# Miniprotein binders against o13629, part 20

Target 1, 363 residues: o13629
Amino acid sequence: MLEAVTNPKSSLATFSKQLNGLLQAKVVVCKSVNPYFNLALENYLYENSTAKHCLLLYTNSPSVIIGRNQNPWVEANVKLCRDNFVNIIRRKSGGGTVFHDFGNLNYSVLMNREEFSHTENASIMIQALRNLGVHARLNQRHDIVLAQSQRKISGSAYKISRNRCYHHGTMLLNSDLEGVREYLRSPSTGILSKGVSSTRSPVSNTKLLKAEFIKQVISCFLLHKSHSTTTKPLSKPRASSKRLYDIEPKSVITLEQNDLLGVPSILKAVNELQSWEWTFGQTPSFKQHLESTELSVSMDISVVHGRLEKVIFSTPNATLEHELSSIPWTGLCYESGFANTFLISGIHSKEAISILKWISDSI

## First folded at step 6 (miniprotein)

Design v12
Fold by ESMFold2-Fast, scan of step 6:
Structure v12 (fold): chain B 363 residues (1-363), chain A 101 residues (1-101)
Amino acid sequence: as target 1 above (363 residues)
Amino acid sequence: SPEEQAEKIYQRAAQMAWSGNFDEAVRMLQDAIQTARDIGDKIQEALAIMYLAVAYVRQGNLEEAIRILEQALREAKEANDPRLIEYARLMLKWAQELLDE
């Protein structure tokens, strides 16, 4: 809206046409590899799409995507992600943690709540795979697995609320499976979390070319969803009803990030997803117990909204315990190196400095 | 300037509506409309009404948005601001096209 105000004659008309097309689209192929934008776009379509069924396809740059109610410090190697410039993002759907890279294709089927079906949505993916010579099936956990090896090639999650829902998932085409393992292996110890835990499964790549798979998924989606529209037997069909669900070229759109950054709700969603308050601050409350035999100290931490609520030290040295307890821990963000701020800013005993370094090495 | 500050308030209200905080956005914009009316600033009144219409579009209430935009166009013509008249016409056409699809 902001840019439309500066050039109302041409910019607003062009922008409104693009926005209208997006809201009516049956298939949206997003060329952005920005995971924050892609998830913001998914939420925007969830809230605003007028299509009965909409398919969103996208690929994210290397990133760890945690579920709505998960603890990133339990589910991922947060420090390794940071060191390697791998983003950690909290999505709005429930379920477990996944690693995305350029060898993965993400799909999202947005629909009215009454249309929701794990099996129907999975059948579209399975048919696209079959058309390309890959034999797959749905297992009891609703993962898509290779028929012969039983290795998982697609995991999925969903969000159901009000009158709309989405079912989204991954498709491993040619991902770095060792990267998947390392980024999803937390080094943290002593955490007792009320967050939802991920279940790790053996995975495999389909080895399909992304462009060919996208083409097949779009074809299968459009054919399946046009034919799956239920008409009540008692309802008299209109004369033009056969053409109401015909595929129009305009029902499939391809877009770039820059096409939609001017939409205020999308920009706001991107900013929210990029925020520490969303990704880490929405973490379910947890406690952590750390102890060092060599330093003769134990530490109990309670964390709420990703911030330190209480920190309790136990050590046989009462003076040292008082010194450590006098440090203003409360309200600090729980993150690797939070104790390092006190090494730089404060004056502490040699014993306290050793303990602060131990805390930094442990978190 | 007061005009720049008012426009920032309108933009924030529209953003709040797009983020689901519709009731607060409507209150902010209605307050802005009344303030503009009280001081006789027809240009600011028309602009605030146009942002109110945007909030209704985001809520999915296209019929009310169209009604509001028709009012905004009349106010813009009264203010004799060619930019606001054209903006209101484009917004009204956009909302009508959304309703027709």
Scores: ipSAE 0.000, ipTM 0.124, lowest interface PAE 19.2, mean pLDDT 76

Design w01
Fold by ESMFold2-Fast, scan of step 6:
Structure w01 (fold): chain B 363 residues (1-363), chain A 86 residues (1-86)
Amino acid sequence: as target 1 above (363 residues)
Amino acid sequence: DPREQIERALEIMFQAVEIVRRAKELADNGNLEEAVRIMEEAIRRLEQALREAKEANDPRLIEYARLMLKWAQELLDEIEKRLSEQ
C-alpha cells in the first residue's frame, strides 16, 4: 500500500490515498530499527493522525534517548556512548532518560487531547501482560512495575498540546540491564543544571517474546478502544443497521522506513533529530565547577546552547591565569576533548599544558 | 549547507592552530622569515573560517573565529617585531 512512496513512477493520487490510510490507522507497527526515523514517525503521527486513538509500536537499535529538557552530560555517559557507537538522541516529549536496545519494545498512544488518560493507557499494557502471565501494577510515579518485586518494567512520558497528545513508553522484554546501568551513569562532576533530572528505579525484564507481546498489546488496544468508540443506544437496534452505523477503520498497518522517506516533513524531522544543534544545542543552560588541588587551579564554565559562553580560571599564579584566560574558549562546543586543540598548539607554557590535559580528562 | 559550513570552519581553525604551532617552532629555532610566511597562511585560513561562520549565520562560531584571528594576528606581530630587530 505504501509502495507509491518508494516507486517514482506511481501516481500522486495513489500515494495520497495510501498516506491518508496511514493517518486513519488504529495501529501502526514500524519495522525500522532506526531511532531517528521512529521518533520522526511518532511526531508525524502526533501532528497529522486523524484517528481518535492510534497505537504505534517499534524497536530501536541501541541508543540513549534523553527527554526534551534534559542535559545529556548529566544524564548519560557521553564518552562511553561515543566509544561504543551508541547514539544519544533528544526526543520531543518531557521526562527522563532511557536506554533502548533490541530487547525493548516501544509503544506510543496518539490521541485527541480530550482522550488523554495515564491510567487508561497503562491499563492496556497491564492487561496484555496479565494475559501472558506477568502480574504488573501501576505505581505512584505512573511506572509499570512487577507486582511482587516492585521492579520497573515500563517507564513512560507524554507530550500534550491544545488538540493532540501522545503517551509513550518502554517495555523491557529482554534488554541488557547492565548496559542500561552503564550508559545512564554520567561520570561528570560539578554540574549545576537547569535541566530536568531523571528518577532512577530498579528495573527488570518481563522475559516475554516480542512477537507474542505485540499480538497481545494490539488485541487489548483494539478491544479497549473499540468499546470507547461504541455508544450503546437506549433501545436495541437491528443487528444489520447497528453494524452499518458502527463501521470504523481499525486496520493494522505495518511499514518500513523507505515507505515514508519521500514525505518531506518526515525527512526534515529525521535531519533535525540527527543534528548536533538539536541533541546538544537544545540543552538547558548550565554551569560547571572543577577543581584540582594538585595543579592549584579552579575552573568555572558557563554553557549556553551546548557551547562555552564563559570560562573563568582561578590560580595563585597571575601570569598563568592571564595565559589561560587568553585562550579563545567562547563559542567552543562543550564536548569531550574541547581542550585538545590547544594542547597540540605548542604555544603554551608547561603549566598551562598540564591544566589543559586536566580539563580534557575531566570533560 | 549551514552544518557543513560550521564543520568546515571548525576544521579550518584546527588546521590553523597546527600552522601556528609550527610557526612558533620555526621562530624558536631562529627561522623567523619562514615563521612569518606560515603565520600569514594561518591568518588567511582563519579569515576563510570567519567567512564560513558568517555564511552559516552562527553567532557563537563567528565570535570564536574573530577571537582566533585576533590571537593569530598578535602572534604574527610579535614574530615580525623579532624579525625587524635582527
Scores: ipSAE 0.005, ipTM 0.264, lowest interface PAE 11.1, mean pLDDT 81

Design w02
Fold by ESMFold2-Fast, scan of step 6:
Structure w02 (fold): chain B 363 residues (1-363), chain A 86 residues (1-86)
Amino acid sequence: as target 1 above (363 residues)
Amino acid sequence: DPREQIQRALEIMWQAVEIVRRAKELADNGNLEEAVRIMEEAIRRLEQALREAKEANDPRLIEYARLMLKWAQELLDEIEKRLSEQ
């Protein structure tokens, strides 16, 4: 909670000054491990930051982060995530699904659209790694890989709008790489979508200490963004000589979640990211086909905004087909076990109950 | 007879489902004002079914009634939103 929330009238000017400082900051280090807050903060800085370039650094508690236009039921084991209290969160940028944990550092470079560069942003990360004895390069897919092993240590994505953009990514410091695979392996079958699911690249940890890497990234970012050939002072001692610029302390802000929970737009964004309507309801429309030879039934489902739009059954038993089609499927959330609420004794035939159980087991 | 108790609540839910289907058809055809009126009736019936399910103390029946009520409330909200946009 910010001071203005606890000391109303006298602290409004202080709150306003602190908020203006955040919006002008060159570097923001967020100490919150709440992924909903961290993504809301990223979006807030994207919309409101006045800095030409701003670096946001944060770490998320264990979470599966899906891209803006992805289907969580294709990309993740939704039931396993639910059972293990691993959050599934839809971010605002495109690209693929990633797993975050405490051994990962997230970075986000927010900038005006004309400033966007994959190679420049990656070079800052690569320079920080090199300063700590880790030799890495950018590959053709714009992943950062270890120079010798070619194993991926950082993947990234971006969001571009009319005037603003951000380029964000991961840095594997000491993540649980084996645990990642289980959460990102979907059990769902028969989902019909354009595109082929690719296997993930071999990954590796850098084994760097987080605090040391953060210090180096900040130094390299500030040096790189303050020292360009076009902005370099044209003075006798500096014009032709290499130099090291000192960090501007007032350009770096460290914050906690409680510092910004009183900002209405951030709270609104957190609530949106936590909503079913955002995470699952923004899923692109899809279709699913399921068959059971044992029950002599097939089922075709169309899903729009994460909700059942149409369910069609095919079975040689016309009475059974009519009974199943009479169930009020339309509008139900597409979730594991959505058919379980219809498994009440005395309402349906034995054949229909068997099919409802099959649906619950299949989704 | 437990089946008779359950069947009465489920009959109310089935009647409400038919009203919801009619409301959706009306809304899809642009008759939003009438769709709202019959959706309000469907919701009243589902609220009755939920009360009866709670009295029967059947967890599955209560869950089913809550799901049907939630579904109907969400559809009513969508229809009301479209009506306000006209």
Scores: ipSAE 0.000, ipTM 0.216, lowest interface PAE 12.9, mean pLDDT 79

Design w03
Fold by ESMFold2-Fast, scan of step 6:
Structure w03 (fold): chain B 363 residues (1-363), chain A 86 residues (1-86)
Amino acid sequence: as target 1 above (363 residues)
Amino acid sequence: DPREQIQRALEIMYQAVEIVRRAKELADNGNLEEAVRIMEEAIRRLEQALREAKEANDPRLIEYARLMLKWAQELLDEIEKRLSEQ
């Protein structure tokens, strides 16, 4: 779609024309499963789209997406994610942590601030579900739940600025619900976090086919959000029923990751989202207390911007306490295995080595 | 930024320790020539860590880098002695 990105011989005029088409699109379907790209694209459309309402649809490869102000070590099993190649990504919107996989569809409605409505955006999704035989309702927390079971099938969050906003959410079509539980269950203990905690809710899949749901969401979106701008119906009977199923070719754009990686602001956003400084470094300050009865030691750590600020040990052995306190902890990234940096036989006592191993096993 | 310099020095130290562990495995398996080669790389990295530590002006980190460098030099000497005895 965007030849200038995939073909370096394309003219700037051709690229600008294609980019203008994207920025005016009412619906964007992204075929990339790269969560870093998809979130960067969402932010790009949020900042640059000229459409009064724009719907972005995408699916992420297995990923844990934490909210803007959350602590990943409290909200997720970071080690399990790393071991299983599940991405951990901090989004720019608030709210709780979610697990995405290929059985989930993400939607994002980008709009002018004055157009923002949880109820209207949810009604589009609910209508698409009803058209496919799934009865759902909006609950008191603005989640979409199945009418009979009350189990959540779509959670959402938003980002608002002075002129623009987006309301985005998940739609559980056929996700691994056991995987959701495991990746979002942190093994970490003793953490006192200032971050926003996730509210757990029972979830369910709609069991809808992704292609059918996408088709219905697009149809309902175009009818609902653009209907007020439509010209008077020609004097044909049931003109409104045709508009429900008609997709204007210029209103719907399908794109691939390679179409936009040449846009500097998108590449910059991808690089930011992939950085340790964004995902972990933006963690709200926290403290952690760890205690080992077997080793007769306790450890208190304070973490700021994802890095160790202070590490305090308490043990009956004053020589051991001094040895551990002499290790240059300050400034080290807080992450599983950080103590492995100091596991050097022949430099530290056997007691200190045992404690360093315990720290590595505990974090 | 002193914190960035400290983090860089620590990262270099971690990389060097991994190289030293690999060198020990190579030496234990009789591959002494390759063990010497990668030990020299580990020492080069520890020398870089010491320079970064001095640039950051952190006396604890400087002392720690010196201890690691001494430890690695002693291990290299042992491996070279074994190689010369073949």
Scores: ipSAE 0.012, ipTM 0.450, lowest interface PAE 8.0, mean pLDDT 83

Design w04
Fold by ESMFold2-Fast, scan of step 6:
Structure w04 (fold): chain B 363 residues (1-363), chain A 86 residues (1-86)
Amino acid sequence: as target 1 above (363 residues)
Amino acid sequence: DPREQIQRALEIMRQAVEIVRRAKELADNGNLEEAVRIMEEAIRRLEQALREAKEANDPRLIEYARLMLKWAQELLDEIEKRLSEQ
């Protein structure tokens, strides 16, 4: 039994008070670099925050973040990501694929539906950049680009429901731009996908120090939301944004992952985002056609919810075709190495084994 | 749900193949006792896969699970024979 002096009742009351503070916070800075936790936290604030406007800032460890309705095998080099311990994660917002690393800062503005504005949210970021000597503008696609080079430094996406929405984006401070190219270049061929395709554009880093940019964003956000409506951009120059942050230190909360893993809905969301069923199983239906002249074989695959629905082989060798089509493909998860499940010497012919290896190399 | 049972059977089969590959590596390195132990684990998993395949009533999956189980049993017999010859 728990005792009043030593039992965690007081700790639970303190935790409840801290949680209530989080839900009312105007700014949340998350120190976790766990992308599953950060996305789960974003969704938790989206569903539960009582603040009219809330700014969430976080950085993810190296990860590829695909949009809600995208095909990861079209948008990313899945094998390379796995080999290099780069997580592939499906977010809950629409749009294209992005690469996150420690040189990137993520921002998320959570607000009531009627408060939504791409222009207003972007103006906060643009003002923070200008206060630090970086001149940027919003382009026709609502990306933030450097004024001189037109290179993209921030892409964004949003999720809108009836009552709430969030507008979130990246800010390239000092990211590995070569890594971006490699991880986002799929080696897969012959895929016909119904998923949303990413639009790639030339990117650049701002080369700003993260701590300095965070301070400026917080200051600009707090200043904007104390004086402006959702339809009014930050047009006035700010000479003392850091001083404004120093004036309003309250309503800014800094979080660690361990502070919130005790919240059941956050843990559940983390588990969902880590699941194969969410990341790969939510892939829009697609078909793939593969051919090997050397092996004299072609393969047509239909994939639904990330699982093989139909596999058809064509080869001039009728015995080999029968052998390949007798393999129980249906229901198998579409993933690198799925054919390795059936790569068994002694059960299959040498020719079938060669084809199974070819499938494994192609997917 | 037959689809859920099929997916479980396939995942169990994939895990069993990896265990068998590890067992063969252990046997090749002379660790025959440990190889036998994990082969027995692989066979138990394949027996589970066969049961789930039967419950799903998928003739191809049932036949394939039986072939994998026979293959694993033959490999276990070979490893046990090597162990008894030491």
Scores: ipSAE 0.135, ipTM 0.601, lowest interface PAE 4.0, mean pLDDT 84

Design w05
Fold by ESMFold2-Fast, scan of step 6:
Structure w05 (fold): chain B 363 residues (1-363), chain A 86 residues (1-86)
Amino acid sequence: as target 1 above (363 residues)
Amino acid sequence: DPREQIQRALEIMLQAVWIVRRAKELADNGNLEEAVRIMEEAIRRLEQALREAKEANDPRLIEYARLMLKWAQELLDEIEKRLSEQ
């Protein structure tokens, strides 16, 4: 299917007039809750922003975001996500898997490679938290944790190229922490993965109001990333309120999803992020061993680029083993229910059908 | 590219399997004329898959495509027989 270009003329003209302003913006607030558009916008600003430092703020609808080099079938309950309309998306930065929902705020600091600093970017978030009465610190893993409980409230990751980078993270304001556990608990067994494994920490919500936190983050960012690095962090909430009032509105651009429809490269990136080839096809190679004592069968699967490369069956019934091995497994997408394609009475024996159903239930 | 030819044959076969399963559902619900129509489409697709499999020279795909064609043809004959008995 070819990519369709169907942008409203009036929207495109309006966006085009503001394009230079967007690329020079110090702060971008995106009101879209579509994670594909938000990640595509992040990549667009990463590649095209002319600002020395740019802050992007957004919130995603319920989504599981896996790292660049992770295996989704190890990191998440893929079937449960599908059933509950929770997107599974592969980001372009490394690291572990995170769950986003409406109670989370995402931040992204885009900058020249020379400007990259975990400590400086974290200090902006920590100062915004302090101005709102939340005491937090950076731990050894560069997570932001509550000072007293040590519970994680923000995890982050980064992407670096020759000239540009971004450092992005989450801020747990009022997320569903119990739901996070269920979506990130894979039911898959027997997988030997070469992908990067997530390390999970006890988490907590800050319970801050999103609008107030956004205002504080913007204020602290503009103060910190101004020409002078000698400006000290704000220590008083009243002083912070004065500083917020004095911030120039022209430095902050607010975008709706429709504002992005006029940018072909953003639409192309959205299509890539939504593709099976990106989300699942970029999975590092892995192997899986499945065994059923009741059916007296074992199955060894090798998966490359998310597709079946080799499938080996072992069963005491030589005729059944030959039958199963004759199925054209190679090249099929590895996904829950892939064996259902072959549940055809008249082609396969009753014994093979039982095994195919078992495979479907096990993956 | 043999791998691309194999992938195309597999995709065509998987599409045909979906059509055949849909035809079976239609036949089970008494929609025999529509079932025949989409079965003929499935058979055309499986014939294309067999040609692609032969060009890729993959013995497993060739054998499987032949088995699928035989099954689809037998199912079509069964549906046509039921239709004529109406």
Scores: ipSAE 0.034, ipTM 0.523, lowest interface PAE 5.9, mean pLDDT 82

Design w06
Fold by ESMFold2-Fast, scan of step 6:
Structure w06 (fold): chain B 363 residues (1-363), chain A 86 residues (1-86)
Amino acid sequence: as target 1 above (363 residues)
Amino acid sequence: DPREQIQRALEIMMQAVRIVRRAKELADNGNLEEAVRIMEEAIRRLEQALREAKEANDPRLIEYARLMLKWAQELLDEIEKRLSEQ
C-alpha cells in the first residue's frame, strides 16, 4: 500500500499522498503481529484519521495488554510473562487486562464522538458471527457472549477525546485458553491498589477461520456504516444496498509494518509503548502489606509511578528494624528481585539477609 | 530533580557492587593486580554516588553510600596487603 522510499526527494511526495489515502480509508487491515506497532498504529489513526468511521483489524503475537489505569502486578503473572517472552503492554484505553495470541483477532472502530455506540459496533461483530453460523449476543457488561453457553468470546474497551473515539475489542477464534488463565493469574499478595480491577468471566473460542471472519466483518462494517453517509441514505434498508457496495471503489487498505517506517510519530509511539516508564511507571499508586510469621517481620510498601516511595518494617528486634529501615529503598523500581540489590553480607546481618531474601521471594 | 538524583545514585551504587564482587572473585583466584585496579574504579563510583546522595539530601541514601564506601575500602586494603606480601 505504501510505496517504499527509493529516492528521498521525489518519493517523499508519493509517500505523503499514500499516507493521505490511509487517513481517509474506511478499513485498514494490518498484517504486522508486533503488538507495539499495532497499538501505535491504532493511536496514529485515532489522532489523524479523517474518516467518519474507520475499522482497523490486526492480530498480536502473544502479549498481555493491560488497561490504561491498571496495575500489572495485580493483573498479570509478570515473571511468567518474562520467562515465556510474552510482552506486557499498557494500552491507552481504559478497562481490563486481556491476553492476545495468534488465535485472536483484534478490531478497532475509530469514529467521531457523536457516533459512539457499544451496541452498534457490537451488532456489526454479531452479524458477522451469525453469517458464519455462530449465534452470539451482547450481555449486560457489553461483552459478546455465545448465546447458549454465555461464555465470553469478545471483550472491549474504548478511548474518548473531545471529538474522536475508538471502540476496540478482541475476538477469540482459536486462542490458547490455558495460556489466558496462567498469564492473567498474578502470584502477588497483599496489594491494595487504586488501579482499575479486571472482572474475569468464562471464555470460549468461536473456532472460526480468521480469513473468513475478517471477510465477513469487513462486509458487515461497510454495509452498516455506508448507510450513515449522506451519499448512501437512499439505499437504507433497501435490498439494493449490496448492489451499491459491489460497484463502489474498494476503500480497504492492507499494510505491513515496513509501510509506515518513514512516519516518525509512529516510531516514537512504539518506543513509548516499549518503555518501562510507560508500561510500569504509569501504574496508579498502590500499597502492599507482606508478613512472615517464620521471620517475625512485616513490611509495608508504598509505590508511586512504579517506584518505591516508602518502606516500613515492623519486627520485635529494634536493632534489626533500624538496620532494615536504613536501607535506601526510595526510588527503586518495583520489580521482582529489587531487594537482591541489597544482599551484601559485609554490610548486613544474617537476619537482615534472610528478610531481604524473603522480600525477593515474595515479589 | 531529587528523584532523578536518587535514581542515579542507586544505579551507580549497584554498578559499583558488581565491580566489587568481580574484584573479590579476581582476588580469590590470585589476580590481585587486576582486583586492585577495578576496586579503585568501584570506589570512584561510590564516591560519585555519595556526592549524588548528598546533593539529593537523602539521609538514608547518604548513610548507605558511606557504608558501601567503607566496605569497599576495607576490601581494597585487604587486597593491597596481600599484594605487598608477595
Scores: ipSAE 0.051, ipTM 0.582, lowest interface PAE 6.7, mean pLDDT 83

Design w07
Fold by ESMFold2-Fast, scan of step 6:
Structure w07 (fold): chain B 363 residues (1-363), chain A 86 residues (1-86)
Amino acid sequence: as target 1 above (363 residues)
Amino acid sequence: DPREQIQRAFEIMFQAVEIVRRAKELADNGNLEEAVRIMEEAIRRLEQALREAKEANDPRLIEYARLMLKWAQELLDEIEKRLSEQ
């Protein structure tokens, strides 16, 4: 257990020893449910861990996690997430969008570049599942699926650099699958995006107890990654086919958010992940076309770094078109309410107000 | 210390967001009066987080605190409207 950096009784020497222990740990279990902290911790371990292989386990409070190069307005119901205070967070790995909640367990295997193997990491998860009576396999897309139903129970993504990499994924234990569908269904239309599109798959829960699954994953990870030839499973298997392996307690560190928020690089990463500039501003450039036959207007929007770059209106009424084009659109954050600020200004014609209301209803 | 101030602002903001989630759950279940009460607490905490973010001069945290405060205020306004109509 790490001492909080802000604890007035923590000495610099004690903190330094605890931090060094974290960087050498084979397994880190994070008890924080804060997705910004958990992703910042993952990146910190990716950059600073000295362990040949390190397993990070965590659970996030309800959140939509988009891939590095995705468009959140295409991949998620941003307005519904806002209304329900479901965080939308851009991770640093590629791939598709996922919904996390308390019924999900996240795993991350951090390693040196030369050690990278998604099939080996998946096999550890599959072994842990099998030890708890769940039969699963790796499919052609490298998802973990239930052997019988072929429904996905774990998806994963990767970040690979010159010297380091991580392979991280989800494990659906008892997540709200109806909520997953609603939060990941975008209402937006007419968007042409350069972003990476998510591949949807039928999903299922394993219905495993989180504490039991964590124990099995840690056991299988330590057995598999620490050595290959001296496997030491229980000589007498449990009834119900449950099997536990010896766990080395000193290889496992459990920590809380307050233990590390005082580390400057972690706080900086948390602040970056929470920023509009990271989550929305890193969106690949896109264009959107909106059309209203009732109002006889069309609108073409160009968005760069999440902000309006160019807005073009087409309407038979030249005076109205000029009025709409005079509105200072450029530089505004692309969000459902961006036209609402002009509705309350009170200086626009009744025709322009109708179009502003249409824009607010459409985005 | 700006570092400690930023950390405090973040902690306050996270706690406030959790209160907002609870308030929405209470409002969805028809407990509007209690939802308003804890939303007012969440708003006070978000306002504190925004002040601390401004004092620490962290532009990204300021922007995020403003966004959270805007969403929380919109939810409070909706709950208060529903309460006044019963």
Scores: ipSAE 0.000, ipTM 0.186, lowest interface PAE 18.5, mean pLDDT 79

